Miniprotein binders against p81326. Designs and how they scored, part 92

Target 1, 226 residues: p81326
Amino acid sequence: MLHFGGFIMEINHISKILEKEREEYIRNKVEEYLKQGFSKDDAVNKANQSWRTYIGHRIQDVIYNLLKKFLKDSGLKVTTDKALNNRNLPEELDKVKRLIAINYGEYLFLPDADVIVYKVENNDIKIIAIISVKNSFRERRFETTYWKLKLKESPVTSHIKVFLATPDKDNEISYKCPNGKPKKMRIILEYELDGIYFLKEDFEETEKAKHFGKIVEDIIEISKKL
Key: E = the ipSAE of ESMFold2; O = the ipSAE of OpenDDE; V2 = 0.75 times the mean of E and O plus 0.25 times the DockQ between their complexes.

## First folded at step 11 (miniprotein)

Design G13 (at its last look DockQ between E and O 0.76; V2 from the best seeds 0.00; counts 0 for: pae E 1.51 > 1.5)
Fold by OpenDDE base, look of step 11:
Structure G13 (fold): chain B 226 residues (1-226), chain A 83 residues (1-83)
Amino acid sequence: as target 1 above (226 residues)
Amino acid sequence: SEEEKKIEELIKKADELLYEAEELAKKGDYEEAIKELEEAVKLLEEALKIAKELGNEELIKLVEFLLKLLKYLIEEIKKKLEE
């Protein structure tokens, strides 16, 4: 088992490391938008919005790659919803796609699944977990919760664990009751989800709220029970 | 592939060195910690080279990030040495 003890522990710096790219990114995007005919103010605003999307994807990519690497020795496989968004899928991924699909009567839709962990045993696929990666909770605060609840409604998907991974840069869900006031979002997310994993050190640890370093072990343990 | 295995081995070794460096830093052995991290950087640079040769974008991105992380940590420890 690849013991990524060092890298896992230091993943806490992911936001700081990636933020170093911001200045250059913003500058380049502003120039791009100016060339497109936008005003300086509009260009800056668009650049900032673009950055939010970009940095979110970068964090997702890092987490995906880390999990893929850490879980490989355990025989577990990792994919993404993006990889499943193809017309021509390999048989294995097509099965994965079908096994995470949510029934809406006439339609099947996929949950938001930044990372999908599954195993293959005797040519059968078992979905183990879906990990949602969120950099901020300004938008779509309970989207992951929605998908968890929807997955729970079907015996086909009810066993799938849904986890949230976040650096929680703005400390929106790091503590349950800071200053004696309940943080609604933390409480609800922790209640509804199977776990929250923080890419930081400064958070309130509970049975369900853990450091990101624990996610690999937890997933492996879950996989053994399926 | 054999090359992918080599990359994985290099990442593993780099991780071990990072762990050792962290322990050294906790003890105040910052200079030695930096040496370990610099060695880890060398390993990851080799890994990156192989990843690029393979054209494996996922591994390239991963190793690039890990390199950034190691370099960041080296900088942070150097700051502590200057204090």
Scores: ipSAE 0.655, ipTM 0.859, lowest interface PAE 0.8, mean pLDDT 92
Fold by ESMFold2-Fast, scan of step 14:
Structure G13 (fold): chain B 226 residues (1-226), chain A 83 residues (1-83)
Amino acid sequence: as target 1 above (226 residues)
Amino acid sequence: SEEEKKIEELIKKADELLYEAEELAKKGDYEEAIKELEEAVKLLEEALKIAKELGNEELIKLVEFLLKLLKYLIEEIKKKLEE
């Protein structure tokens, strides 16, 4: 059954679907801004700005829904850091929140965990992995690495796998040494994180840098060891 | 609900056809792969209709995403036929 999820979650296809949405989104937003009285150049600039916010949320939603669907038959559950920030949490999610929270003296903070995978066995919860979704590396490029290093400090959280999922449209971390020149960001992220899953076809594959379609089988294998 | 189980059954059948189509495409049997994917689209269109009748937004979004994926795959395989 594992192979079905891999095929549906083929990485290049997710990236191309999102790219088609971009063109339609931009056209619609340009028309909207033109109707509001903005110039053509301003309307295009505002539409592109709006897209950057929209695509981040869209990628997170897609990943969340795919993982929730394809991990269900393996007894794995999926939630989001957004869900965990609700004040009135169900008992199960409150336990999940407590198991990933990081201590800063008198304060507790959640890592930047866009998607969280866990399992429940006889009311005991085990956190399997957290997945940070990054559409762009212009800002907060090492934030995921920071959270991985903080999670390693506690025996409660040190087993949690930290993954990065990204279309990396601008080829910022797709290759370690394009044209023979090392890219620090790719090297550091691959070294510190437990895996990088690309929502694109063309990139330098390694044991840690894989097509997004492989994430389902990887998470299931990790879960069996816990 | 029974309707939700029917949607899951349709998605499972479409997933099986997608798996078969991927294997056919790997062998270069692009026309047969397209045929399997077109059958999968029909199953998911039925699932979408049921999901919309139920008003289940989560299932609607999932099925719509899967339909976009299948339609994209059909277009990509058609491009390989033209190469």
Scores: ipSAE 0.006, ipTM 0.328, lowest interface PAE 9.8, mean pLDDT 79
Fold by ESMFold2, look of step 11:
Structure G13 (fold): chain B 226 residues (1-226), chain A 83 residues (1-83)
Amino acid sequence: as target 1 above (226 residues)
Amino acid sequence: SEEEKKIEELIKKADELLYEAEELAKKGDYEEAIKELEEAVKLLEEALKIAKELGNEELIKLVEFLLKLLKYLIEEIKKKLEE
């Protein structure tokens, strides 16, 4: 009997777990900036900016490590955009890079992807999905949608699923019509992407908008069809 | 390596204990669920020690987060006992 539970189903609490670090982090950063000669107001503003960067990277790291762990037994491998930009790539990762790059005439660019899931069959690489992790939607809110549309333009990349993972702490995309008013960002993201996976409990669940705990099962199911 | 296989075994056993704890909590057996989760914490503390001896940063980060998750769940279940 196949077991699909445990840690991955509880990761929806990631925002609550990591938020407990905020108070100590900000206190330490304010003291660091004060020692550098910043005013109290500047130190507080800089510490808050530092936290937003830190928590975003922290969430990405947790998701990467969990997916790498829990997809391994299904023969699925995980890498990142950052890893693909390193010099002297192993042959396998160089193939992944070539299979996901988008042509802009004189230039080739990797789509912005925090996590890339692929499999290897007889030295043939098949990219299954990319996952963009967004902590907030203040800027670049439709970046993931743009990359989905670009990937759809080519038969070599059109099969790649594009997912968004987010704690959406400020409820920017949690509901389609909060208070009866259509939320443009949620509606467009859900329409264009292959899925939105929430790292919290309170959101409007649909066929495409799910708890993050479902992402491993979904990726494995997709990979069996490729 | 053999050490990495041991860490993976410990994580798998902790995952199984978490799954069982979730089923116990669903049935309202909160004290038994906490006991299972505390055993899972001990397994991951062993895994963390091995990961640190290896210097494997990815495994260290993974196990440290899984420990935070287990401790969070224990606290949440204890709150339900007070209800």
Scores: ipSAE 0.621, ipTM 0.847, lowest interface PAE 1.5, mean pLDDT 88
ESMFold2 (binder alone), look of step 11: mean pLDDT 88; pTM 0.854

Design G14 (at its last look DockQ between E and O 0.75; V2 from the best seeds 0.71)
Fold by ESMFold2-Fast, scan of step 14:
Structure G14 (fold): chain B 226 residues (1-226), chain A 83 residues (1-83)
Amino acid sequence: as target 1 above (226 residues)
Amino acid sequence: SEEEKKIEELLKKADELLYEAEELAKKGDYEEAIKELEEAVKLLEEALKIAKELGNEELIKLVEFLLKLVKYMIEEIKKKLEE
């Protein structure tokens, strides 16, 4: 077993580590946009917009790879919504997709499941948890809670844990008002979801809002009860 | 493959060094902790080289992240040493 998870659990600095890529990324994107004929101001603005999207995907990729590595020895498997959207799915992933997809008449939609944890026993698949990774809440603040509520409605999916992982750099959900009360968005997310894992050090932990490093142990414990 | 086995061996060795460094840092032995982490960097750089030769993109991404993590840990401990 790798102790990288343990050290990451104590530090919870994934987003800070990745921020060190920012300067080079921005410089390269500015050059790219300048070559396309954009003004310097437009190139810089577009590069900053591109970085916000890039860092979100990068954090998601890192979380996927870390969970895949550290859960392997517990017999747990990890996949992504991108893998499930491939045209030709292996039988195992096709089964995962069917167990997590929500039916809307003619259409099936995957929940906001950036990372999916499941186990396989005698060709039977059980979904353990889905993790939504949010670098920014912007206009889709309660998307994860919507999917949680939809999954709760079916006996097939009601056992699936729904987690949010976020650096919350703008203190949108980790901040408490001077009187000690959390903001409305934090109250709703913590109430409806099974857990929130912060990729930051400076916040007050609760039973459901924890440092990201605790996610591996929590998932393993959940899987033992299924 | 033999190469994948070598990577796992290097990752296991680096992991052990990280564990030792964490324990040293908890005791305030920052200089020794940094030495352990610098040794882990060398092992991870070797693992990255092999992963690139294999063309395994997921493994390359994992090892690259681990390298960044270890280098970040070195910087944070150096800050503690300077205070």
Scores: ipSAE 0.198, ipTM 0.618, lowest interface PAE 4.7, mean pLDDT 81
Fold by ESMFold2, look of step 11:
Structure G14 (fold): chain B 226 residues (1-226), chain A 83 residues (1-83)
Amino acid sequence: as target 1 above (226 residues)
Amino acid sequence: SEEEKKIEELLKKADELLYEAEELAKKGDYEEAIKELEEAVKLLEEALKIAKELGNEELIKLVEFLLKLVKYMIEEIKKKLEE
């Protein structure tokens, strides 16, 4: 049994739990925009756009905090791409940054990795997995796949597991063959990535497409092999 | 610190209550499951108070979400009582 297994059993509902904040958030934002002189229609549109940005960052933050807590007793550490972009990095995080960087000749760039899981053994750092958190697939649909392929090109990074975490509220990738027709996004993402973890109940579960709570067990098992 | 140790104890006890509540819910003992989850809420509220006194933003965010998670569980079990 995993530490905190009671909490872990319930975290596939992250998006649904956080959605309860929407009504109050929108109401407060509309009031703020109205006081700034916007029309009601403009205030509502701006509030809805503000919510989409807020909820995306909110989900990432929750995932970070949960994984940091749930993986701690297994000797695993967790950071974010935001933390790695800070100017004055501690030595440990500077090493993490260097170990996920992709070489483009004279330039080094970080993959789009919202959450990074790593371990430290005798001052050596081993990157276990990166997790991309996506609310929508309307733009940059295959970005995570691109980064997986780039990481595979080097023996230094080829072991890094690349996971996608998503509520997929609009069912863009929840099923492989909805209405009998193959869904290109789901098929390609599942083929290329090491795992897709859903922040909801209703999706086609496969060997690689799982409830989000399974990510904890999967990461721990991967770490034992490295 | 002693305060962080107390938070850890509260989180572990709240987690145990979630296990117990799920076993009760499986047996159809919904009112008893809600009682266990309400106790978990009390433990998490205490943990949140300590986290706020520490000014530890990451612990605050963690415990705030765990509170929302347990309250979500209570609401879902209440729906089953109505069915």
Scores: ipSAE 0.812, ipTM 0.919, lowest interface PAE 0.7, mean pLDDT 90
Fold by OpenDDE base, look of step 11:
Structure G14 (fold): chain B 226 residues (1-226), chain A 83 residues (1-83)
Amino acid sequence: as target 1 above (226 residues)
Amino acid sequence: SEEEKKIEELLKKADELLYEAEELAKKGDYEEAIKELEEAVKLLEEALKIAKELGNEELIKLVEFLLKLVKYMIEEIKKKLEE
């Protein structure tokens, strides 16, 4: 198993590293929006919104690639919900897609699944975990918990672990009761989810709230029990 | 593929160097830490070259990020040397 101990430890800097790209990104987007006929103020606002989306995708991509690499030697496979949105899927991915689908009566929908970890044994696919990657919690605060609860409702999906990975840049969920005041979001997320993994050092560690470096080991352990 | 294995080997070595550099930095051996990190950069650059030759976009993105990470660490340690 490729032990990426050094890289895992330094993943704490992911936000700072990616933020270095912000100035250039914003400048380019502002210019683009100005050319489209937007006012300067509108262009700046749109650029900032675009950046938030962009940086979220970048963090997700990094986490995806790291997990894919770290889990490879363990025989575990990784995909994304985006990869599953194709009409023509390979058989393996089509099975993965079906195994994470949530039943809404007449319709099946996929949960938000930034990263999906699964194994293939004797041509059978077992979904191990879904990892949601969040840079900030300003929007869709409990979306991940919703999907966890929905997955629990079916014997087909109830075994799937749902994890949250976040740098928590704004310290929204890093501590349960800072200054004696409960952080509702941290408490609820920790209660409902199978784990929270922080891409930072400054957080309150618990049984379910751990450093991102633990996620690979945890997933491998879960995979052995399934 | 053989090329992918080479990339994996390079990444492993780079990771080891990164770990060593962190330990050196904790001990205050900043100059030696930077040397290790610079070696890691070389390994990652080689990995990136191979990844590009393979056209593997995922590996390219990963290695590019790791390069940024190591370079960031070098910068941070250099700041400590100036302190």
Scores: ipSAE 0.575, ipTM 0.825, lowest interface PAE 1.0, mean pLDDT 91
ESMFold2 (binder alone), look of step 11: mean pLDDT 87; pTM 0.841

Design G15 (at its last look DockQ between E and O 0.70; V2 from the best seeds 0.00; counts 0 for: pae E 1.8 > 1.5)
Fold by ESMFold2, look of step 11:
Structure G15 (fold): chain B 226 residues (1-226), chain A 83 residues (1-83)
Amino acid sequence: as target 1 above (226 residues)
Amino acid sequence: SEEEKKIEELLKKADELLKEAEELAKKGDYEEAIKELEEAVKLLEEALKIAKELGNEELIKLVEFLLKLVKYLIEEIKKKLEE
């Protein structure tokens, strides 16, 4: 309520809003690939693949910018995987990076997290949540679940909430039992993750599966308990 | 900065206009809702101008998306008027 503006409640339309860019994007990309010597069929396939990557990044950018603005007044800070991979990290972000890193023996890796929410208290950093943004579930369907399980393995990271944000345009996870048949992907994701936030109107709402506009209230509530 | 504070004020006012427009549209007052949203467009256009003068890429991207969102809402409400 106090943490929501009108803009965040209308983000459910993000896929429709951004889809208007598709036609021109595809046309331009096909021209690029044809100039590189690809056949028409290959150019079209590559352009469609490029669009899927582009639209995913665009949705992530929108989510990042909105969360950054809506969480600011609650003392919460927001960063991204891209920012954490920069060569010249500010000291604060270097600490954030080290606080989410996972130990694999001789190697230290960041989980695949698109958006990271944290707070600073008494010069100390507390990671609140990681939000994975997925536009489709064609491959790596359970990547977000894997990272949740890895974060749970250490007392240093076990408190970190792991959320999934998705428009789910193809209804791959929108319902638990469509036509009475259990949807394995929805059931496992909802069981393992701390929340699924849909950027669309039509889906089965539960305590963990909510409209994206609710994510700000949820994050603020969690941050108060930490 | 002072300019960034001006952008924040413009965004806050535009957000309030969206909330008013949403309530008007739910009551069926579509023409008044469109007027509110058109005012929000003007505020967002000014915010975009300031963000571009600052060279603040994050603010530019945010305001550009918010403009697309408000224009989308105007078109959806116009469709309801024609029904």
Scores: ipSAE 0.545, ipTM 0.810, lowest interface PAE 1.8, mean pLDDT 87
Fold by ESMFold2-Fast, scan of step 14:
Structure G15 (fold): chain B 226 residues (1-226), chain A 83 residues (1-83)
Amino acid sequence: as target 1 above (226 residues)
Amino acid sequence: SEEEKKIEELLKKADELLKEAEELAKKGDYEEAIKELEEAVKLLEEALKIAKELGNEELIKLVEFLLKLVKYLIEEIKKKLEE
């Protein structure tokens, strides 16, 4: 059953809306590659490869813009790992980068944090949450879990919530086995992560596995406890 | 800016129209729900025009997505009307 509401409730449809762009995107990219001298078969293959990369970045970008917009009135700020990897960082973002870094002995690395939510209070920065956006799991299925476990090892980063946002188009973590049990990957991800937010309607909802529209209120609630 | 505040008000009004459309759709008032959503489209088109005049790429991308979202909802409700 479809439920309609404000914009935040409707972002569950992100994947479906963006998939409507696929045919036009592919057609335009095939034309572009043909003009560059590629054969028809090569142009089609390259266009499909381009689409897979594009849709992943597009979902991430939409989530970033929505969260930035709808968290602003709660005094929360939003940035991206791409922004933190710029050569010249404003002081505020440099502090964010340092507060989210994970220690590997003498080295510090950033987690896979597609979207980062933080707040500024009394000239101090507090990291609220990081969100990993996964359009497909494939070879990267436990990457978000790895970063969660590493963040938990440090008192500096252990409070940071780690969320997964996914359309789960291939039913990789929303499918139930014939015996009614969730798949192993769903069980592990839900156990280790602070939440999974689905950009789809048909999944087993739990305390930690929710429709993406719930993420704004959840983040605001978490920020009030810090 | 004053223009950014106008975009905020347009987005807020569009959001309220979506909430009204949800209540109407729950009651089976699909024609009125579509009317509310079409009004939201007009507000979002005005917001997009202002965002483009400002050259704010993030706002342009956001409003373009919200327009696609509202148009998608209109088509889904139209399918129910034709049942």
Scores: ipSAE 0.327, ipTM 0.716, lowest interface PAE 3.3, mean pLDDT 83
Fold by OpenDDE base, look of step 11:
Structure G15 (fold): chain B 226 residues (1-226), chain A 83 residues (1-83)
Amino acid sequence: as target 1 above (226 residues)
Amino acid sequence: SEEEKKIEELLKKADELLKEAEELAKKGDYEEAIKELEEAVKLLEEALKIAKELGNEELIKLVEFLLKLVKYLIEEIKKKLEE
């Protein structure tokens, strides 16, 4: 059944919609790499790798923009780690950057934070949530978990909720125990993270594993308690 | 800005139309659902125009995606009508 439920609910189709761009993208990239002197096979391989990166960024951008819009009415603000990667930051963003930084002794580093949700009250900034957006889990399966655990180690950052948003195209974490076999990655991610939000309909729903359409409400609720 | 507010209003209205279209589709009123979605496309096209005039790349990208989404939904409903 085509579940139509506004833009947030229909986000389930994001992968299918963006995949329509793949053929043209690949064709153009192959041509580009051929002009650079690569072989046909190398050009195709590079184009496919480029596509993976591209589509990942596109999904992140969509999610960022959607959250930014839907959270705005609630007085919540959204930024990204990329926006924080600047030498000259506005005061507000500089504070945000400092409030999500992880201590490694002599060094402070930022967690991977595709989306950062925060509020400003009386010139005080409170970080509410970090959302990691992943299209696939092939290379960085537990990276988000690592950052969650690191954030828990400091009283400055321990309150920050860490969420994962994914279409899970390859069904790597959609079910906990498909055919009676535990999916290690799903179980660990669900255990360690504050929530997993699926940009799809076909998944095992739990207290922590929800449809992406619930993320706005959940974030707003968390923000009221902070 | 006033223009940004207009975009937000258009997006909100479009979102409401999507919800209405969903309810219509659930009832089997596919033709009416398509009409609502087509109206949503018009609103989004207006939003896109304003976003382009503002030069707001983030809004442009968002609205372009939403347009693709609504058009995709229309196509999917049309396929059901042909079944």
Scores: ipSAE 0.593, ipTM 0.835, lowest interface PAE 1.0, mean pLDDT 92
ESMFold2 (binder alone), look of step 11: mean pLDDT 87; pTM 0.839

